Miniprotein binders against Neuralized-like protein 4 (NEURL4). Designs and how they scored, part 5

Target 1, 164 residues: Neuralized-like protein 4 (NEURL4), of Homo sapiens (Human) (q96jn8r1131to1294)
Amino acid sequence: TLEFLENHGKNILLSNGNRTATRVASYNQGIVVINQPLVPQLLVQVRIDFLNRQWTSSLVLGVITCAPERLNFPASACALKRAAWLLRGRGVFHNGLKICEKFGPNLDTCPEGTILGLRLDSSGGLHLHVNGVDQGVAVPDVPQPCHALVDLYGQCEQVTIVNP

## First folded at step 20 (miniprotein; from AD3 with K72E)

Design AF2
Fold by ESMFold2, fold request of step 21:
Structure AF2 (fold): chain B 164 residues (1-164), chain A 80 residues (1-80)
Amino acid sequence: as target 1 above (164 residues)
Amino acid sequence: SKYRVTIEVEGDPEALKYVARLIRWIAEKMRLKLEIEVKDGKLRITLEGLSEELAKEMAEYLELLAEEWGLEVEVKIEVK
């Protein structure tokens, strides 16, 4: 019963039983959060449904480590300065600080149909999956509970939660 | 010139342990020289080899990180 949380960016329209998020305006205000926290055996996956190649930057993927139901989301996830671990392009960011330059594929180049997954390992490490393939540990020790976050930024106009 | 960022944090021992592990990992990934000491309930961390822009960003990040974990913090930036 994974769904996008009703608290989301103001340019988001939820559909398909709250399993599909569409950014219906501009290039930002597109943050969505998965309603259930990650647990070690849970693989949360989203499919990129629509891209607008007018923009050069694309979606941001990651986790927040605080309760998401009443947060006031900024215009973009990269402006989060607290409780946020994010993947953008090939970069790994924590609370706005870029930690790694090259992890996994470049998210800005992922085509429509790409399935992106997040899971925790037994040590609290955050793993990225791309089309079912584990890319390794992006973040070594994420505080729990945490929730998966997607920012439908720039190119990315629609994503859908899909089963593993 | 190259910059040095020094922080001192104190508070809950478990929070200090996590913050120390995190900053060690960050220094490794960013190829920064790190000195770290945990003594008498304080965590003292020195990062060296930063640009002016990165030192400012790092200091802000570390202050907010300490706040997130409920730790008392003092941060300073020095030129070397």
Scores: ipSAE 0.755, ipTM 0.897, lowest interface PAE 0.8, mean pLDDT 92
Fold by OpenDDE base, fold request of step 21:
Structure AF2 (fold): chain B 164 residues (1-164), chain A 80 residues (1-80)
Amino acid sequence: as target 1 above (164 residues)
Amino acid sequence: SKYRVTIEVEGDPEALKYVARLIRWIAEKMRLKLEIEVKDGKLRITLEGLSEELAKEMAEYLELLAEEWGLEVEVKIEVK
């Protein structure tokens, strides 16, 4: 079963069998990682449960290619300089470097109830799904194993892992 | 847009191949001029068309990337 790991950001409270992550303080320190690594054709999805509109930025979605149990989480995923592929806004980032300016929908404007998914294809391409719709390949060749990462940042205060 | 970043890496051939592919993809996405040279198992990659700030950021990124993949690396920034 898919769950968030106990190794998470300092402001995260896990509930619902570790399938729900809630950021209970501030606007950051909200990184969570899903326990099962992404394998080809596995769709991992999270639903945005609650947004706080006092902030402009929202959640960051991506994958890490290092051992999640050994990861020391910074205040935000954007500070990761190693083994991190991130989707923020419409941008694609690798280890903090912005590579693509415009990819898919703007994650900062996704409303509550939006279901965001990540899936590896047979060639190692990382796909973003939005409400079940494949938005295309964000990253063409992701090293494996990798784990889905969600940074409950800014607006995003709660997400829940949901089944496809 | 007048800065150039050059990395020279050596090590595991598979790692070199991956890094080369990745940097090629990056260059394409960021619309940077790319030059790749292979000599005696050493890979030299040059990216052009960067701003000063982007050159610094890219240099750091490439250095860390190489280290992440266990490669020996040298990075330099030049003004075109």
Scores: ipSAE 0.852, ipTM 0.940, lowest interface PAE 0.5, mean pLDDT 95
Fold by ESMFold2, fold request of step 21:
Structure AF2 (fold): chain B 164 residues (1-164), chain A 80 residues (1-80)
Amino acid sequence: as target 1 above (164 residues)
Amino acid sequence: SKYRVTIEVEGDPEALKYVARLIRWIAEKMRLKLEIEVKDGKLRITLEGLSEELAKEMAEYLELLAEEWGLEVEVKIEVK
């Protein structure tokens, strides 16, 4: 079963058998990581449960390519300078460098109920799924093992892992 | 002005191959001119067409990337 890892941002409360993450304070310190590494057959999906529209920016979605169990997470995923491939807004980032400006939908405008998915293809390409629809390859060659990461940033206050 | 960033890396051949593929993809996505050559047993990769701000950001990124992959690295920034 897929669960959020016990090592997470300090403002996160895990519930629902560690399948639901809630940011209970501030606008950051909301990084969570899925416990199983991605493999080609695995589609990791989270549903956006609660948003607070007072913030302009919303969640960040991506993968971390180093062991996450003992990692000291920064306040925000965008501060990761190593081992991180991130989708923010419409941008694709690696280790803080913005590489693509316009990939997929704008994550800052996704409404409550949106289901966001990540999977690797057979070549190590990272795919984004939105409400079951494959948006294509965001990143062509992600090192394995890697783990899905969600940063409950800004607007995003709760996500839940859901099955495909 | 337009800037050039040059990275010279050496180390594990498989790490070099991955880093080269990654930098090629980055150059393509950012529409940067890319040159790759082997010189003195090192892999030399040159990116051109960067703003000053992007060149500084790219140099930092490339140095940390090489360190992440355990490669010995030198990075330099030049104007045109």
Scores: ipSAE 0.773, ipTM 0.903, lowest interface PAE 0.7, mean pLDDT 92
Fold by OpenDDE base, fold request of step 21:
Structure AF2 (fold): chain B 164 residues (1-164), chain A 80 residues (1-80)
Amino acid sequence: as target 1 above (164 residues)
Amino acid sequence: SKYRVTIEVEGDPEALKYVARLIRWIAEKMRLKLEIEVKDGKLRITLEGLSEELAKEMAEYLELLAEEWGLEVEVKIEVK
């Protein structure tokens, strides 16, 4: 069963059998990691449950390639300088460096109810799914094992892991 | 876009291959001029067409990337 790990940002409260993450304070410190590593053809999906329109930026989605149980989380995923591939807005980031300016839909404007998915293909390419639609390869060769990461940042205050 | 960043890396062949592939992909996505060569047993990679700020960011990124993969690394920023 897919769940969020107990090692998470300090403003996160887990519920629903650790399948729901809620940021209960501030606008940051909301990083969560899914327990099972991504393997080829496994689609991992989260639903945006609640947005606070007070903020402009929204959630960050991506993967980490280090041991998640031992990771010391910074206030935001964008501060990760190693072992981190992130999707923010329409950008693709690696270890804080912006690689691609325009990829897929803008994550900052996804409404509540949007289902975001990550999937590795047989070549190690990381795919973004939006409401079940494959948006293409964001990263062509992701080191394995890797774990899906969600940063409940800014607007995004709650997400839930959902089955495909 | 008058700056260039050069890195020289040495270490595990598989790590070198990965880093080389990754940097090629980055260069493509960021539309940077790329040169790769093997010199004195080291892999030398040069990226051109960067602003001053981007050159600094890239240099830091490449250094950390090499270290992440257990490679010996030297990084240089130059004004063309």
Scores: ipSAE 0.848, ipTM 0.939, lowest interface PAE 0.5, mean pLDDT 95
Fold by OpenDDE base, last read:
Structure AF2 (fold): chain B 164 residues (1-164), chain A 80 residues (1-80)
Amino acid sequence: as target 1 above (164 residues)
Amino acid sequence: SKYRVTIEVEGDPEALKYVARLIRWIAEKMRLKLEIEVKDGKLRITLEGLSEELAKEMAEYLELLAEEWGLEVEVKIEVK
């Protein structure tokens, strides 16, 4: 079953069989990684449960291509300089470099209840899904194995892994 | 937009192929001029049309990328 790993950001509290992540302090230190690696055609989804409107930025979604159990996570996913593909706002980032400025909907404005998904296609392309709708290929030819990453940042205080 | 970044890499052929494809994709997405050549067993890739700040950022990115894939790498920034 899909769960968040125990190796997570300092401000994260896991519950609901490690399927729910809650950031219980500050605005950062909220990175979590899903235990099972992405495989082609498998849709991994998380639901935004609670937002704190005090902040402007929201969650970051992406994948890492290194062993998650051994990672020392920085305060935010944006600080990852290796083996990290991230979706923030409408941007696509690789190891901190902004590659694409306008991809899909703005993650910073997604309301509570929004379901965000990641899926690899047969060619290794990483797709973003929003409420079940495929937004297209965000990143082509992603190295495998890779693990889905969620950074509960700013507004986003709780997410839950959900089934398709 | 008068800076260019050149990366020269060598190592595992499969890693080289991947890095080349990736940089080509990056160039397309960022609308940068791209030149790729193979010479003396090395892969040389040049990106043009960068600002000074972007050139510095790109150079660091490319160096780390090459290292991540176990490649020997040399990166240069030049003003056109």
Scores: ipSAE 0.844, ipTM 0.938, lowest interface PAE 0.5, mean pLDDT 95
Fold by OpenDDE base, last read:
Structure AF2 (fold): chain B 164 residues (1-164), chain A 80 residues (1-80)
Amino acid sequence: as target 1 above (164 residues)
Amino acid sequence: SKYRVTIEVEGDPEALKYVARLIRWIAEKMRLKLEIEVKDGKLRITLEGLSEELAKEMAEYLELLAEEWGLEVEVKIEVK
């Protein structure tokens, strides 16, 4: 089963069999990683449960290509400068470098209830899904194994892993 | 703008291939001028059309990327 790993950001509490992550303090320190690595055609999805509109930025979604159990998580995923592909707002980032300005919908404006998914295709392309709709390839040729990462940042205070 | 970043890398052929593909993709997405040359067993990649700040950021990124993939790397920033 898909679960969040126990190695997570300092402000995260896991519940619901580690399928729900809640950031219970501040606006950061909310990184979580899903236990099962992404394999081709596996759709991993999380639902945005609660948003705090006090902030302007929201969750960051992406993958890491290093061993998740060894990670010492920074306060935010944006600080990762190695082995990290991230979707923030409408941008695509690799190791902190913004590569694409406009990709898919703006993650900062996704409302509660939005289901965000990640899927690798047969060529190693990373796809973003929004409410079940494939938004296209965000990143081509992602190294494997990789693990889905969610940074409960800013607005985003709770997410839950959901099955397709 | 006026800045150019050049990296020279060497090491595992498969790693070199991946890095080259990645940088080509980056250049395409960021609309940067790209030149790739193989010289003396080294892969030299040049990106042009960067601002000063972007050049610095790119240089750091490329250096870390190469190291991540176990490559020997040298990075240069130049003004056209």
Scores: ipSAE 0.849, ipTM 0.939, lowest interface PAE 0.5, mean pLDDT 95
Fold by ESMFold2, fold request of step 21:
Structure AF2 (fold): chain B 164 residues (1-164), chain A 80 residues (1-80)
Amino acid sequence: as target 1 above (164 residues)
Amino acid sequence: SKYRVTIEVEGDPEALKYVARLIRWIAEKMRLKLEIEVKDGKLRITLEGLSEELAKEMAEYLELLAEEWGLEVEVKIEVK
């Protein structure tokens, strides 16, 4: 069963059998990681449950390629300088370097109810899905094993793991 | 002025192959001029067309990337 790991950001409360993550304070310290590594054709999906539009930035999605169970998470995923591939806004980042300016929809504008998915293709490419629609390859050739990561940043106050 | 970043790396062949593929992808996406060559048993990768700020960010990124993959690395920034 896909669940968020107990090792998570300081402001996260897990519920619903560890399938729901809520950021209960501030705007950051909201990193959560999916417990199972991505494998070819596994689609990991989360639904945006609650947003606070007071903030301008929203959740970050991505993967980490190091063991997540004992990792000391920074306040924000974008501060990860190792083993991290991230989607933020429309940008694609690796280890803090912005590589692409414009991929997929702007995550900062996704409304409540949006279902966001991550999967690896047969070549190790990372795909973003939005409401079931494949947005294409965000990142080629991601090292395995890797785990899906969500940073409940800014606007994003709650996400829930959902089945495809 | 435009800047050039040169990285020389050596170590595990599989790690070198991955890092080279990754840097080719980065250069393509960022529209940077790229040269890759083998020199004195090291992989030498040159990126050109960088702003000063991006050159500093790229050099830091490349150094940390090489360390992540256990590669010995030298990185330099030059005004082209």
Scores: ipSAE 0.759, ipTM 0.900, lowest interface PAE 0.8, mean pLDDT 92

Design AF2
Fold by ESMFold2, last read:
Structure AF2 (fold): chain B 164 residues (1-164), chain A 80 residues (1-80)
Amino acid sequence: as target 1 above (164 residues)
Amino acid sequence: SKYRVTIEVEGDPEALKYVARLIRWIAEKMRLKLEIEVKDGKLRITLEGLSEELAKEMAEYLELLAEEWGLEVEVKIEVK
């Protein structure tokens, strides 16, 4: 059963059997991690439940390649300088370096109800799905094990894990 | 002005293979000139065509990446 880990950002409240994460204060401290590592053919999906368009930036989605139970989370995922592959806006980032500027749709403009998915392919490539549509390989060779990460940043105030 | 970033790295062969593959992919995505050679028993990787700002960012990134993978590393930035 996919759930958000109890180890999460300070401004997160978990509900719905730890399948829903809500940022209840400020604009940051909203990192959550999904409990099971990604394996080939496992599709992890979250739905964007609530957005506050007063902020200009929105959620960050990605993976962390270190054990999440021992991680001390920074205020924002973009501050991760180790073991992190992130999708932000249309950008692909590794350990803070922006590698690609135009991958998939712009996450900052995804509306409420959007379902975002992550999976590994058989070669270790990280795929983004948007409303069931595979956007292709964002990252070609992610070390395993890795866990899906969502940063409820800025606009994004609530996400829910949904089953495929 | 154009900058060059050179990294010399040594250590575990599997870590070196992964880091090399990753840097090739990065150079391709960022449209940077890439040169890889073995020199004095070390893997030397050279990236060219960087702005000053990107060269500093890349050097920091590469140094931390090597450390993450347990590799011994030297990084140089040169004006070209």
Scores: ipSAE 0.678, ipTM 0.875, lowest interface PAE 1.1, mean pLDDT 91
Fold by OpenDDE base, last read:
Structure AF2 (fold): chain B 164 residues (1-164), chain A 80 residues (1-80)
Amino acid sequence: as target 1 above (164 residues)
Amino acid sequence: SKYRVTIEVEGDPEALKYVARLIRWIAEKMRLKLEIEVKDGKLRITLEGLSEELAKEMAEYLELLAEEWGLEVEVKIEVK
């Protein structure tokens, strides 16, 4: 069963069998990681449950290629300088470096109810899915094992892991 | 866009191969001029066409990337 790990950002409360993450304070400290590593052809999805439009930025979605259980999370995923591939806005980031500016839909403008998915293809390419639609390859060769990461940042205050 | 970043790395061949592929991909996506040289088990990669700020950011990124993959690394920034 896919769940968020107990090792998470300080402002996160887990519920619903650790399938729902809620940021209950501030605008940051909201990083969560899914327990099972991504494997080829497995689609991992989260649904945006609640947005607070007070902020302009929203959730960050990506993967980490280090052991998540012992990782000390910074206040935001953008501060990760190692083993982190992130999708923020329309950009693709690796270890904080912006590599692509116009990859897919703007994650900052996704409404509540949007289902975001990550999937590795047989070549190690990381795909973004939005409401079940493959948006293409964000990263062509992701080291494995890797774990899906969600940063409940800014607007995004709650997400839930959902089955395909 | 007149700055150049050069890294020299050595170590595990598989790690070197991955880093080389990754940097090629980065160069393509960021539309940077790329030169790669392999000599005596060392990999020298040069990226050109960077601003001053991007050069600094890239240098740090590349250094950390190499270290992440257990490679010995030297990085330098030059102005053309």
Scores: ipSAE 0.843, ipTM 0.937, lowest interface PAE 0.5, mean pLDDT 95
Fold by ESMFold2, last read:
Structure AF2 (fold): chain B 164 residues (1-164), chain A 80 residues (1-80)
Amino acid sequence: as target 1 above (164 residues)
Amino acid sequence: SKYRVTIEVEGDPEALKYVARLIRWIAEKMRLKLEIEVKDGKLRITLEGLSEELAKEMAEYLELLAEEWGLEVEVKIEVK
């Protein structure tokens, strides 16, 4: 079963059988990682449960390509300079380099109830799904194994892993 | 001002193949001019059309990327 790893950001509280992550303080320190690596037939989905609109920026989605169980997470996912492919706003980032400015919807404006998904295609391409709709290939050739990552940043205070 | 970033890498052939594919994709997405050649047993990749700030960021990114993949690397920035 898909769960968030016990190794997570300092401001995260896990609940609901480790399927729900809540940021209980501040605006950062909210990185969580899905326990099972992505494989081509696996769609990992999270629902945005709670947002605090006083912040401008919202959650970050992506993957890490290094072992997550003992990784020392930074305060924000965008500070990762190694082994990280991230979606923030409409941007696509690799190891801190912004490669694409317009991919998919703007994550900073997704409302509560939005279901966001990540999967690999047969070529190692990373796809974003939004409310069941494939947004296409964000990242063309992700090294495997990799794990889905969510940073409960800014507006985003709670997400829950949901079935496809 | 326009800048050029050149990376020369050598090492594991599979790592070289991945890095080359990735840099080609990056150049396409960022609309940078790309040249790839084999020189003295090394893979030489040149990106052109960068601002000064992007050239610095790209050079740091490429150096760290090569390290991540265990490649020997030299990166240089030039004004065109």
Scores: ipSAE 0.724, ipTM 0.889, lowest interface PAE 0.9, mean pLDDT 91
Fold by OpenDDE base, fold request of step 21:
Structure AF2 (fold): chain B 164 residues (1-164), chain A 80 residues (1-80)
Amino acid sequence: as target 1 above (164 residues)
Amino acid sequence: SKYRVTIEVEGDPEALKYVARLIRWIAEKMRLKLEIEVKDGKLRITLEGLSEELAKEMAEYLELLAEEWGLEVEVKIEVK
């Protein structure tokens, strides 16, 4: 059973058996983490439910390799300086450092209804899925265990965990 | 792009291996010149071709990375 952990950003309200996260204030403080760690070949997916076009940036998607239940979340995922691999826009970030500028589609322009997925392959490579399509390996060797992270930032005000 | 960052780390061999692989991958993706040396259980990695701002950012990143993996670390920034 996949669901968001109770340890989340200050502006998040969980519903639907903790499978839906809604940011109810401001543009930040919207980090959530999925309870079960990623294991090889397991596809974890979230759907973008609502966007607020007032903002330019949208959600950040990634994984953390630390204990999620004990994590003190900053206002945005981009401020994480440890144990964080993030996809923002078309960029790949590790602990705040931008490593790759052009990977996959632009997350800032994904419309409502888009389903985003993360999956580890047998070699520890982290794959991004968009509407069921494998976009390739974003990170070649991710330490395990790791947990999927979603930052409901800017435009993105609600996401729901969905099954493949 | 005249700056160089050097990291020297010691500690668990498996951690060293991971950090080395990671930095190699980073160098490739960011198109930085990379040099790796191993001597007396120490790993020295040098990245070249960085701007001043990127050098500072990289230095901080590398230091925190090493600490995250329980490694003893020294980082140095130099102008080429």
Scores: ipSAE 0.842, ipTM 0.937, lowest interface PAE 0.5, mean pLDDT 95
Fold by ESMFold2, last read:
Structure AF2 (fold): chain B 164 residues (1-164), chain A 80 residues (1-80)
Amino acid sequence: as target 1 above (164 residues)
Amino acid sequence: SKYRVTIEVEGDPEALKYVARLIRWIAEKMRLKLEIEVKDGKLRITLEGLSEELAKEMAEYLELLAEEWGLEVEVKIEVK
């Protein structure tokens, strides 16, 4: 059902029926996208499996609002200049523009075992969940269809899709 | 000195409505002064109170955003 797409960053290796993504080199080239678009009330969740604390920054989480199957991904999600809403650290970004400095917890400090979730509400608002707790609306009106995106950046070396 | 970014967009009414809502939300979050008006059948949106660096970044962002939504666009940066 929910799987990471075969189209992903160059340093990603998929396993566990394409439900686990591992970054196997460097600190970047780790973008993965979940195959099913978000629909209202679908909660997409990933667990942080492995972190390497040598790096300062950690994973980026968000959505892309264009078709992901043949998209050429940049080295890092924050370089996306089109169709991307991203949560990085405490910031909210759209197409590379930092809009909000403080939303939710700092993703750079989330420990191994943290379960991060994305969901659209009935108004198209994008919600972040952290260990089952709704952090509120990060983005008020995301165009649909959109797909959940994870960039296994820096510290983050492995994530697994988990069922709600 | 502070900068002003003006965008004029034309195209699909639903795309214009979304872009306007989005820019209003951005202006609120970034505490920028915002004016929105219709002029000569185009939507004109003006953001004020930007640093030079943010004005350049905003202009690039707005131009690409309009292209993403299939809108005809003109973006201008001014000092005052």
Scores: ipSAE 0.756, ipTM 0.898, lowest interface PAE 0.8, mean pLDDT 92

